# Miniprotein binders against Cell death abnormality protein 12 (ced-12), part 9

Target 1, 147 residues: Cell death abnormality protein 12 (ced-12), of Caenorhabditis briggsae (a8xez1r348to494)
Amino acid sequence: SEIQKVLDIDSANENSEEDVEIWRTKLAEHRCGRLATVAMVLFGEKSPQDLRMLISENTMRIEGGKWQLIPMWMRCCDITAELFGLLPGRDELDRLISIIFSTDSPFPAVFSCIVHLFHRTWREMQAKGGEMDKVASFVLEQLRHVL
Key: E = the ipSAE of ESMFold2; O = the ipSAE of OpenDDE; V2 = 0.75 times the mean of E and O plus 0.25 times the DockQ between their complexes.

## First folded at step 5 (miniprotein)

Design mE6 (from mE5 with E17Y E83M; at its last look DockQ between E and O 0.02; V2 from the best seeds 0.00; counts 0 for: pae E 8.3 > 1.5, pTM E .779 < .8, placed apart)
Fold by OpenDDE base, look of step 6:
Parts: structure tokens; C-alpha cells; sequence
Structure mE6 (fold): chain B 147 residues (1-147), chain A 91 residues (1-91)
């Protein structure tokens, strides 16, 4: 399943079994359904270089200042879903805008842009663990004001 | 008071956004020039927080709560407008 593939992508990290099962459940119950998991899998499969880069940068952050991949991806999917209802944004947003109107499968493409924007915002905000919702909300609001 | 709880959460988010705004100003713009604007936003947020606390304590009517909501939304708008301006400077 796509869910298992997503979990496998993150399997290299020292996640607790409890967290993995929580994520499994949350992925299964995600509002975007398979669209979310497909986007995640595609990101991992079609953009492995990007994923490795993001993970590498995240890994170099101080303890407590790292995002968790699957929770981050789930939030990015949420943002993506909201954007399909809203549409405003700049650089990554410009790419997002271009993708939304030019691709047959815009969700994975937009998702990819949101992942990068999330990561950038996380860094710029000097975000810490536990602030994922705040970062997500901020990214969404940025998009609302720009798109 | 779930509505009041939501407003309190929003205030916390706005506080973090203002913090981030200050960071961005330092990185992308003239922090000294923008500090006055940022401080104004912070003062407004602090005022709203106090008013919310007062409303909660006094059990103020829904109209007062709605006013606070509107003002928080306006503050949010101002924060992001300033952020967008900073990003425009970067590009």
C-alpha cells in the first residue's frame, strides 16, 4: 500500500513503533485519502534528490529543531488541499501557480512545492519541535495572501 | 468558552508570527526601520489580549467577542502584508 511505502521511506529514522503506528492510522484517516499518500510516495520516488536534501538539512539542525517527515508531509497535504480552494503565493508560490494551471495532476506537484516552502519556513522561523501546526498555519496564510 | 479558547490560540499564533516577522526583517530588510511597525503590531496584539481577558472575566456579549475576532483578523492581515513586503525586497 501507499501508506506502507510512506512509512518505509521514513524507516531509516529512529522512530518509535508507537509513532509509526500513530502515523499509519493518521495517514489512513487523512482527509485527502489516497491523494495524500500518493503525493508522498511520488515525492519520494520522483524527487529522491530533493527528499535527500531536505532530510540532510533537517538532520543537521539542533536537537529539538527538527521536523518529522511524515507529520510534515501530512500537514503539507492539508495545505495543498486548502490551496486548491484558495490560490495565492510568490516564488515557490509562482511555481505552485504555474503547476496548478499547467499539469494534469496538480496535487502532487503543488504538494512538492508546499513541502519545500514548509521546510524553508521552518528554517526561517527557527522552528522547534511541537510547532508544526504553527508553521503549517503560517505557510497557509502566506499562500492565502500571495495567491 | 470554546470560542474564547480559539481566540487565545490565535493570539499565540500571531505572537509567533510577529516574532518571525522580526527575524525576517533582520534578514531581508532594515530592522531598525521596520521595528517601529513591528512594535506597533505587538502593542496592538497585547491590547487585544488584555481586552480578551477582560471580556472573558466580565462575560461580555458576543458582539464584543466578534469585535475582537475582527481586530485579530485585521492584525493578521497587517502582519502578512508586512511579510510580503519583506519578501518582495528579497526578490
Amino acid sequence: as target 1 above (147 residues)
Amino acid sequence: SPELKELKEEIEYLRDYIRWLRILAEKLGDPEKLEKEIERLEKELNKLEKELQKAEKNGDPEEVIQELKDRLRELLKKIFELMLRLYELES
Scores: ipSAE 0.342, ipTM 0.743, lowest interface PAE 1.1, mean pLDDT 84
Fold by ESMFold2-Fast, scan of step 5:
Structure mE6 (fold): chain B 147 residues (1-147), chain A 91 residues (1-91)
Amino acid sequence: as target 1 above (147 residues)
Amino acid sequence: SPELKELKEEIEYLRDYIRWLRILAEKLGDPEKLEKEIERLEKELNKLEKELQKAEKNGDPEEVIQELKDRLRELLKKIFELMLRLYELES
């Protein structure tokens, strides 16, 4: 499954059947869950060295200072969708996936930039695990002021 | 200093963004038309890297470090602007 592929990307954590169901539920509930799954698979295929570096740097942080891969990816997708003015609900975003990842779409390249910016901002803020939304909001505000 | 280390890492992130611009330009099938603008951005980044190395060697104060941060943010803006323009050409 695509969810299994996403979990395989984060191989540092042996995921039990219980963990798989927890993440499946979280991805199903979030408006960007399907979008994030596709984005993560594509990012891993196109930029494996970047993904390895991001995970490695995150692993070196203190226990309370690490981001979680799936929530981070969902928030980066939210930020990218907001930047492009998409902002639809789950069903609408799911219908747009083919267009979002088409060869004519700027979405994948901008998403990659946002992932790196999120990682940098997390570091600059010395963020803790519970501060995902705070970091995401700051990244979005930063992009709106830069662009 | 931790601040100088962060600036070095940000320079590497901007270098990645410039690499993404080159990939996007290649996809257009006529990269030479955009190559000069991409080269200009790369030269600005290299200049910032050299100024950072100089600040590190000279033990420059926090005001100089802040100035370099501001210039990195302006360069990032230029990179994003060019990326969006390339997407319009791609469409």
Scores: ipSAE 0.000, ipTM 0.149, lowest interface PAE 13.1, mean pLDDT 70
Fold by ESMFold2, look of step 6:
Structure mE6 (fold): chain B 147 residues (1-147), chain A 91 residues (1-91)
Amino acid sequence: as target 1 above (147 residues)
Amino acid sequence: SPELKELKEEIEYLRDYIRWLRILAEKLGDPEKLEKEIERLEKELNKLEKELQKAEKNGDPEEVIQELKDRLRELLKKIFELMLRLYELES
């Protein structure tokens, strides 16, 4: 259900040209599991204005210099999880997920901030589609410097 | 006790969340507006940590451990509420 909600959000914007079945598989196998898809859904449902602004700014970039929503969100979830000490180890992650998801979670709030930071960094680096991992590494190093 | 070990780990996660709140407040340009609330969260976490130490020393019953878990959840809710409010200030 959460995976389909993410796919619906993606298909409703200008970057919805991706192969839906490929992303369904990647979302189902994402290393953060339910935490990732819930964070993505909460971003789209609680912050639709932010989503519209991000997509609008991304649309203004040159062709080939745009991020794709689901891949970008997946990397932001990876960054967020690393900051919370959630990687690696599925058993430890499952326990933390239980605590986080029994109350409204700081993970989705941090994820939202990471999405904005990622987009800003993407713009500043003038990144291209093949540079998703490079931008993600730079964002994570900036955050590690602060922490 | 395995249950007390888990509570210690959860308290450390909450301390990291509070530290993250300060970082977010600084990045969003309004740390002073939230500092009093963040300090209150830290004081509550410190109280919970002290009570955990007392429970360890006394070998307190499961009832006391459950009360500590309940207070941990309430503190986590307060942290989440403040984090969401911080996000709204950024928007």
Scores: ipSAE 0.013, ipTM 0.174, lowest interface PAE 8.3, mean pLDDT 71
ESMFold2 (binder alone), look of step 6: mean pLDDT 79; pTM 0.760

Design mE8 (from mE1 with Y6F E10L E76L)
Fold by ESMFold2-Fast, scan of step 5:
Parts: C-alpha cells; structure tokens; sequence
Structure mE8 (fold): chain B 147 residues (1-147), chain A 91 residues (1-91)
C-alpha cells in the first residue's frame, strides 16, 4: 500500500511500532495525508539518493535534533498546496490527486524543492522536534518573498 | 528567473490538459454544450499567458507572478470540474 511504503520509510527513522500506528492515524486525519503519501512515494522513486540522504542525516542526529519525516512531508505538502492556491479539505484534495501528480504536473517538482528548502532551514536553525511548525512558517514566509 | 520558468511550464501543462479535454468531449459526441466551456478555458489561458509576457517585459514579476499563479491554479480547478462532467456523461 502507499501508506505502508511511507510508514516503512519513516520506520527506518523512528523504529517504533507505537509511532507507526500513531502516524497511520494522523495521515488518515490530515487534509494532506493522502496527497503527502503520494508525493513522498514519487519523491523516493524519482530521487532515491535524496531520500536516502534525508533519512541518513536525520538518523545520525541527536534525539532532540531529529525531525519526524511524515510530519515534515505533510507540512511541505501543505505549503506546496497553499502556493498553488489549493485550499479545499481532504475529500476534495483526494479527488485531485490524479491531476496533481500527472506526468506534466509541476506539483511534484515544487514539492521536491520545498522538501529540500525545509531540510536546509531545519539545519540552519538547528531546530528541535517541537519546532516543526516554526520551521514551516519560516519556509512559507521565505517563499512569499521570492514569488 | 526560476519563477517565470515555473509559470511558463504550468501554462504549457494547462494547454495540454485543455487539448486532452477537447479530444475527450469530441469523442463523446456532445461537443456543442461542452465546446463553449472548453473554449472559454482556452481564452482565459491565452489571456493569462499574455499577462505573463507583459509582466516579464516590465520587470515587475513579484506580486504579478503571485497573482498569475493563483489564477492559473483556479483555471486548473475549472478543468478538473469539466473532466468530472465528461466522466458522468460516459456512464
């Protein structure tokens, strides 16, 4: 399953059965949960080196400096959706998935760029796990100034 | 400019989607009712493309590009709505 693929990738980072179940629930509830799942799978397929690098760097961090991959993907997906003017809830976003991820769509490329920008910003800020929203807000503000 | 390249790529993609939409409508044999709506989408895309060209020439890309991006995505949603109507007609 797509969700299982995402959870398998993140479990390499978390290695917790309790965390896997918690994130499965959060993916089901979040407006961008399915959108983020598809985006992450495609990111991993097109950029396996980048995905491996993100997981490896995060794994080598001290506990307090680690970010959780699934929440990061959901935040990056939210930012990407907002930049494209996609404000609908989960049901509407789920129906748009085939269009958003069509072969000629710019969404995956923009998502990839935002993931790298988020990761870079996390590093530069020396952010801790509780600061996910702070980093996301800073990334969105930076993007608003260049667009 | 990466922003301008992105908008040009988005416009190219939307044009392809509109062309595919037109092809699907023609195959279903009810083009008269849908053809006008598809034609309106094409005209709107052409207008946005001209606005982008003007923004590029004027060198004032920031706020104008942001507004164009929003309007281009609103056009994408309209294309999606027409695709749903075409699927309903197939059943």
Amino acid sequence: as target 1 above (147 residues)
Amino acid sequence: SPELKFLKDLIRWLRILIEKLRERAEKLGDPEKLEKEIERLEKELNKLEKELQKAEKNGDPEEVIRELLKRLFELLLKIYQLEERLEELKS
Scores: ipSAE 0.007, ipTM 0.212, lowest interface PAE 8.9, mean pLDDT 70

Design mF1 (from d3, 18 letters changed)
Fold by ESMFold2-Fast, scan of step 5:
Structure mF1 (fold): chain B 147 residues (1-147), chain A 91 residues (1-91)
Amino acid sequence: as target 1 above (147 residues)
Amino acid sequence: SPELKYLKLEIEFLRKLIDRLREEAEKLGDPEKLEKEIERLEKELNKLEKELQKAEKNGDPEEVIKELLIRLWRLEDKIYELRERLEELKS
């Protein structure tokens, strides 16, 4: 399952075993559904060097200044869906998965850009763990202003 | 930025594709919209049949006749598919 693949990627990058069932539930209940989990899997499988770099830089931060991978990826998917005009929580999202992730689709590339932009913005804002939504809102507003 | 301009174009492209798929899905799920689409295609079929008849009477080149026949058969297939879908929705 895509959810299990995401959990495996997260586990390999320092998530605790106590968090596994919590993240499984949150991924299953995410408003973007399979759109989010497929995007996360593709990022991990197609950009492993980028993922390792992001995790490495994150681990060098103080304990209160680190983001967690799954929550960060969830916010990045929300931002990407918003930019594409996708309405989160609609059944149609699952129906569109094959088209959104086709070979010619820009969705994975845009999602990847958003992940990198989020990481950079987190650093520039000197964000703390509890400020995940604040950073996500700032990223989305900057993109809406520029695009 | 050239990169941001490219990104904007890609986002707009996928939005348009998604909108087209939503419109198609709504037609397939809405009997009234599906009936209107069938009616539209039937009008195109009638026009194409008249074009074929005129081409045959005029002795137009074989390739012209062949092209019209292929278009006719494709249109007939599409109408058949949509009528089958309409029956599914009514059952």
Scores: ipSAE 0.042, ipTM 0.456, lowest interface PAE 6.0, mean pLDDT 78

Design mF3 (from d3, 18 letters changed)
Fold by ESMFold2-Fast, scan of step 5:
Structure mF3 (fold): chain B 147 residues (1-147), chain A 91 residues (1-91)
Amino acid sequence: as target 1 above (147 residues)
Amino acid sequence: SPELKELKEEIEYLRLEIDFLRKLAERLGDPEKLEKEIERLEKELNKLEKELQKAEKNGDPEEVIQELKDRLKELLIKIWRLEDRLYELKS
């Protein structure tokens, strides 16, 4: 399954079997779980160099300053879904039209951009593991100015 | 079965894509003409979901699963054609 492919990537972060099962369940029950899974798998398959660089950079961070892959990606999917108007929040669909009509996979394409923006924001804020929500808020605020 | 689980995941994906098309059609300002097309796609997806539930109840025979996969592929193509039409309207 695509979920297994995502979990195979996430195993690089030393997740326990219990953690893996929790995230498998959350992905299966999430409103956008299937779309999130597809976007994550496509990111890994079409941008393996980017994924390796992101993981490598994260691995070099201090112990308390590392993000966890699946939680980070889920936040990025939520932000992307919000921008597309699929989830309540900041609807920026009008500003995404050029991207939408330039690609066969608009959601995964925007998701990829959001992942890179999230990672950059994490770095610039020198974020700690518990600050995922704070980073997400800053990403949304940045999008107000760049979209 | 694993194949039915995968098909359920694909149906959820298509439902989100249809929702996205609805949002896009609303933003482009030609909602009535596109709403009818989107409603037809939604109806087709709903029929597919009912057939999937029926196949699960009947023990997921392989021939029925293959038919559902073919119908899912055809629905995906219709969604892409609508995206192309939206692109032409934008252009």
Scores: ipSAE 0.000, ipTM 0.270, lowest interface PAE 11.3, mean pLDDT 70

Design mX1 (from d1, 16 letters changed)
Fold by ESMFold2-Fast, scan of step 5:
Structure mX1 (fold): chain B 147 residues (1-147), chain A 91 residues (1-91)
Amino acid sequence: as target 1 above (147 residues)
Amino acid sequence: SPELKELKEEILKLEFEIELLMYEAEKLGDPEKLFIEIWRLEDELRKLEEELQKAEKNGDPEEVIQELKDRLNELRSKIEQLKERLEELKS
């Protein structure tokens, strides 16, 4: 699955079937769930060295000694969608996936830039898991200021 | 420092612009447009490198200076990739 592919990359193939189900639940609750899954897979395919770097630095930690990046990816998709003025619900975003990742779309490139910015900001703030929204807010404000 | 904060913002903007151009360069069949944008971005990178050198002389934190140097080096590498793409389009 797309989810299993993302988790395998994230945790060096140590994920259980229970972990996959947990992430399916989290993705179902977020409007950018499917978008984030597709974006992360494509990011890893285009920039495998960057993805390895993000994994090795362990931006997000899940209890039980595992490291996973999916919550960060969901927030990065939210920020990218907001900057592009795409604020629809989950079903609408899911329908737009083919357009968002089409040949003529700048979305993937902007998303990649935002992922790196989010990771750097997370590190600079020495943020903990519960501070995801705080980091996202800061990143969005900084981008609006710079752009 | 206030100067370092401004430099960080300008580096972030340049990172954004270069990433978008790299994406567009894969699709672009217009070598003239790509040449002009590469030239402009390379000039901006040079100015940021000069400003970072000034910040280093002012005694700003070494960890921050090193991180910004790494980011500027990455941008220079990406500009070189864009130049390679430009040569492909010319041939």
Scores: ipSAE 0.000, ipTM 0.305, lowest interface PAE 11.5, mean pLDDT 69

Design mX2 (from mX1 with F35L W39L E42W)
Fold by ESMFold2-Fast, scan of step 5:
Structure mX2 (fold): chain B 147 residues (1-147), chain A 91 residues (1-91)
Amino acid sequence: as target 1 above (147 residues)
Amino acid sequence: SPELKELKEEILKLEFEIELLMYEAEKLGDPEKLLIEILRLWDELRKLEEELQKAEKNGDPEEVIQELKDRLNELRSKIEQLKERLEELKS
């Protein structure tokens, strides 16, 4: 199932350099699109109130928003993968070991936090459509400082 | 290829329509959990995009255009059906 694909990634041996390279290759090949979709389905099924809130907070996209919810969620997935050491860099893995071992589903849980943080940051920065990369970089920087 | 360009343009249009459906469903408070169903439509669209990207990387995107067009039309039908359901719920 689509959900099982996310669980397969979460169960990968990320302490191995070889395993990390394998996952980087898979994510690059698949562009993380389906992983992001499955993560959002899980997010919505587990916390439908939060999903509704996040969508409603993006009211401006219709009127003249230069950004879209779907691309934003895909960026959140990329950030989550980067923090788990799957896309670029390995040093984040050490910082996330406690999180990986403290929960049954670390990837969806971290993804959920990142989605909330990304939407909040976008709003607080009053970001425009061309600034998705800027917001993503800022979110990733904030997460690295907290973790 | 003009056909490849048209396929990519239609994918972008459907992505926008799915996003719009999510906005509409949120306004209704989502009595039928339509947001999850809409996300599953997005998943189907993402599958089409990934297959197209793979074909482009392999150097043979033209070989998958017809198959992807058929699946895109099927997805469009599902989106239209969901739009009708949302309109009924509004009334």
Scores: ipSAE 0.012, ipTM 0.345, lowest interface PAE 8.4, mean pLDDT 66

Design mX3 (from mX1 with E19M I36Q W39Y E42Y; at its last look DockQ between E and O 0.40; V2 from the best seeds 0.00; counts 0 for: pae E 8.8 > 1.5, pTM E .781 < .8)
Fold by OpenDDE base, look of step 6:
Structure mX3 (fold): chain B 147 residues (1-147), chain A 91 residues (1-91)
Amino acid sequence: as target 1 above (147 residues)
Amino acid sequence: SPELKELKEEILKLEFEIMLLMYEAEKLGDPEKLFQEIYRLYDELRKLEEELQKAEKNGDPEEVIQELKDRLNELRSKIEQLKERLEELKS
């Protein structure tokens, strides 16, 4: 399943069994359904170098200042979903909308962008491991402001 | 500063566009190796952003901002060219 593939992507990291099972459940129950897990899998498969880079940079952070991949991805999916709700009907976003919806699979494309934005924002905020929601909210706010 | 904020916004917009263009190029089967060109622009944009961050950290962005703006404009132009090329390939 896509869920298992997602879990496998992060299997090299030292995650507790409890966390993994929590993530499994949350992935299965995610509001975006398979769209979320497909986006995650596609990110891992189609952008492996990017993923490795992100993980590498995250790994170099001090203890306590690292994001966890799957929780981060889930939040990025949430942001992506919100963005899709924000984009339609906004004239100032015509160009971006045109690009987004010209793709065969726009959700994964936007998701990929959000992942990078999240990672960057995490760094800029010097975020700590427990600030996932804070960073996610800030990313979304940035997007609302810029878009 | 408001100027820095504006620059950051522009960078964010371009990053978003670049990433989507990457996706489009890939979906088209990467004709004419456009993905590589787009990625190069992405890398340049990232470097520009890093320099902007350094400027902010140093507290002397004013002297550097104009140079960064010029570079950003060049990148924007190149992105538009690639976008047009992709559109041509889609037609």
Scores: ipSAE 0.013, ipTM 0.246, lowest interface PAE 8.6, mean pLDDT 79
Fold by ESMFold2, look of step 6:
Structure mX3 (fold): chain B 147 residues (1-147), chain A 91 residues (1-91)
Amino acid sequence: as target 1 above (147 residues)
Amino acid sequence: SPELKELKEEILKLEFEIMLLMYEAEKLGDPEKLFQEIYRLYDELRKLEEELQKAEKNGDPEEVIQELKDRLNELRSKIEQLKERLEELKS
């Protein structure tokens, strides 16, 4: 059900039907997949104007220079988890999801910040779809030296 | 160039702090309507980043870079004032 909420948000980003099915599978199998799914739902529910602005700015980019929402969010969740030291094995991720999202921790706030920083960095680097990991590595490196 | 690198790092740190302030104000229900002020500071920081990028590209003189530093310090002070106001609301 929560996966479907994320896919509905992603569908508004004008992805093809084939892309939606691919991302459904990748979300379910990603080691941070459920954590990412919950963080994405919370972002869309608590910051809907921010989400609309991000999608609008991405839509206005030149073809080939757009990120795909679900992969971008998954990488942002990976970066957030890395900052918190929270990238354990699959079983531990399920447990951490329960703990983090039930305590009003700063994880959703940091995730939101990481999403905005990722988008800005993507724009500044004039990145293309195949450069998702490159942008993510740059964002993480900048954060390590600042925070 | 090392001074530009320092400014880029400080802008990144302040951007993170501003986003956290937005989230914290939302958690409190924003009783003093701080969202508008926090968003205004974010907008100022974005403009500073644009000017920093232009200065780097054009190789602007040290006086321009110092002016950017002064504006960034002003933003830092405003952010600290907002942090204090948010902590007061938690009391």
Scores: ipSAE 0.007, ipTM 0.235, lowest interface PAE 8.8, mean pLDDT 69
Fold by ESMFold2-Fast, scan of step 5:
Structure mX3 (fold): chain B 147 residues (1-147), chain A 91 residues (1-91)
Amino acid sequence: as target 1 above (147 residues)
Amino acid sequence: SPELKELKEEILKLEFEIMLLMYEAEKLGDPEKLFQEIYRLYDELRKLEEELQKAEKNGDPEEVIQELKDRLNELRSKIEQLKERLEELKS
């Protein structure tokens, strides 16, 4: 499944097993449903160099200043969906997945850009664990202003 | 400062364009190893942002705005050239 692929991507970077069940549940219950997991898988498969760079820079931060990949990606999908006005019920989003990820769809490209912008903003704010929502809110407001 | 605000918005827009370009290069299998060249431009933009932040910390951002605008315009030109190269490789 897409969820398992996301977990595999995360495990390859963190090599951790402690939180796998927690992340599986959170991914399954995410508001955006399959939209989120498909976007994450596509990022990992189509942007492996980007992912390696982001993880590398993140690991250089102090222990309390690191983001976690899955929660960050979940917030980035929320921001992307909100910018596109794609926040009806979860079932309706799941039905639209083929259109959202069709050839030349802007969604995966915008999601990728937001992931990078989130990482940059986290660094600039010198954010720490627990400030994920604060960084996400700032990113969303900046994008609303310039896009 | 409205000029400072506009510069920051232009930087954010260009950062977005560079990220999108990196995504497109990866999606195409990185023809001609363009990802490295695009990443170099990303690094240049980051240095420009750091210089702006340093000027703000020192209380004198206005002194660097014109120089940073000129550098941002040069960077934008390079991004447009890379976009054209990627479009050619798509076809």
Scores: ipSAE 0.007, ipTM 0.283, lowest interface PAE 8.6, mean pLDDT 76
ESMFold2 (binder alone), look of step 6: mean pLDDT 81; pTM 0.769

Design mX4 (from d1, 21 letters changed)
Fold by ESMFold2-Fast, scan of step 5:
Structure mX4 (fold): chain B 147 residues (1-147), chain A 91 residues (1-91)
Amino acid sequence: as target 1 above (147 residues)
Amino acid sequence: SPELKELFIEIWRLEDEIRKLEEEAEKLGDPEKLRKEILKLEFELELLMYELEKAEKNGDPEEVIQELKDRLNELRSKIEQLKERLEELKS
């Protein structure tokens, strides 16, 4: 299962305080479904050196100032989907679905970039665990400005 | 980020190219167009199911929940119709 692969990546690389079953449920219920879990797996498999760097830097943060991998990745998927117009009510919802389902490279590649940007922004803002949504909002605004 | 901008430009180019290929496939009666439509609708179904669960847990008005259920049923019907058409094309 792709969900199990994501959980294995999290277990191997991060000391999560949450129960594995909580993450399994959240991943199964995620708005982006399999698109999200596939992107996460690809990041872990194709960029293991980047993942180790991100986790290492996160580990150096003070207690309460660390992000958790799965929630962070879920927010990054939400940002990517929003950017691609995949959320209901967007004029461009239909435009990119063909790309995503014909090839998964564009979505996972952008997701990867967003993961790095999220981590960088988290550090620069000196974010606390409860500020995940604030950091996500800021990252999305920065991306809209760049576009 | 220069890398991110370059990637987005490439994505928009691919989007336009894929749309043109889909339109051509429709003229030829190619089942590839149907497969893509089914995948698109299945993705929409997943999003709608998530929205329904969220509305139910939040205790949204019965009217809102019913509207979401109606949309979900309509979408399931459309997906089933397209799957049947795809199967007919294979026979």
Scores: ipSAE 0.000, ipTM 0.129, lowest interface PAE 15.1, mean pLDDT 71

Design mX6 (from mX4 with I9Q W12Y E15Y E46M)
Fold by ESMFold2-Fast, scan of step 5:
Structure mX6 (fold): chain B 147 residues (1-147), chain A 91 residues (1-91)
Amino acid sequence: as target 1 above (147 residues)
Amino acid sequence: SPELKELFQEIYRLYDEIRKLEEEAEKLGDPEKLRKEILKLEFELMLLMYELEKAEKNGDPEEVIQELKDRLNELRSKIEQLKERLEELKS
C-alpha cells in the first residue's frame, strides 16, 4: 500500500514501532490522507537525493532543534490542501492555476515546493521542536504573500 | 468562486481514483484498464472545463475560448466512444 511505503520511508529514519502505528492511524483518519500519502511517496521516489539532504541536515541539528519527518510532512500536506481548497481556509486556486495545468501531479508538485520552503524556514528561524505549528503558519503566510 | 472550487475538488477526486488504479496495475483486467483510460480522459476534460470557465470569466480572446471549446467537444466525443466500448466489453 502507499501508506506502507510512507511508513517504510519513516522507518528508514529510525522511528519506533509505536511511532509508526500512531502515524498510520493519523494518515488513515485524515480527510486528505490519501493525497498526502501519494505526495509523500512521490517525494521519496522522485527526489531521493533531496530527501537524503533534508534528513542529513536535520540529523546534524541539536536534539531540541530537529523536526520529525511525518509531523512535518503532514503540516506541509495541510498547507497544500488549504491552498487547493480541500481544507477550511482561504484557498489560492487562482494563483496556482499555471502549476495545475503544467503538471500531471499538481498536488505532489506544490507539496514538494512547500517541503523545501518549510525546511528552509525552520533553519532561518532556528526553530525548536515545539515550534512546528509556528513555522507552518509562517510558511503559509509567506506563500500567500508571494502568490 | 464556489463553482470553481467544487470543480477543483472533483478534479482531485478523479486524480486520486486514477492513482489507486495505477497502484493496482498488475491486477487490472481489460475492462479495468479501459476504465482507467476513461478516468484519465475525464480528468483532462475537467481541467479543460476549468480552463474554459476561467478564460471566460477573465475575458480572454474569442479565438482562445473557441479553441478550448473545440478541444473540449473533441474530448467529450472520445470519452463517449470509450464508454460504449467499455459497456461492450462488460457484455
Scores: ipSAE 0.000, ipTM 0.124, lowest interface PAE 14.4, mean pLDDT 69

Design mX7 (from d3, 16 letters changed)
Fold by ESMFold2-Fast, scan of step 5:
Structure mX7 (fold): chain B 147 residues (1-147), chain A 91 residues (1-91)
Amino acid sequence: as target 1 above (147 residues)
Amino acid sequence: SPELKELKEEIERLRDEIRWLRIFAEKLGDPEKLEKEIERLEKELNKLEKELQKAEKNGDPEEVIQELKDRLLELEFKIELLMYRLEELKS
């Protein structure tokens, strides 16, 4: 499974079958869950050291759950989709699909940059585990003004 | 080579995913709009299969095998992007 591929990248943090099922369920509930999962696998394959660092630094064990990184990459996928206009309209999505298929895969590269920016912003703001959405909103706002 | 066997299995899996993509597009009444994109995915997969055959025959280094893996992941991403687009049409 794609989620298992992401989790397998960090062999030091072997997850139970229960943990994998919890994250699989969360991904299925998100409208961009499958796309986000594949994008994260690409990120991990191209930047395995960066992915390991993110997992290592941001892994928290909380009563009832372990992983907090899944929401983070899903938010990064949402930000990337918003920047490309994938979320607001189907005509824009069709146009951007044509662009993506005619060039060297800009979406994964942009996603990678956003993951790095998100992590840096998280650290600089000293954000806590429950503040994923606030950091994502701030990152999106920054990107809209800097573009 | 276990690596080559895994890549062959991945190519067949992605070929099946593209087949389902075509079925989905037809069922949702929008086959013509995505025909060009689906054809490009099929052509890319065929190219990767030929490059894998070359690697198998020539004993290409691990770097070539890694490059093929990366390109297969890019192809899987594009398949998922088209699936996402089709799911948006349903809602």
Scores: ipSAE 0.071, ipTM 0.497, lowest interface PAE 5.4, mean pLDDT 66

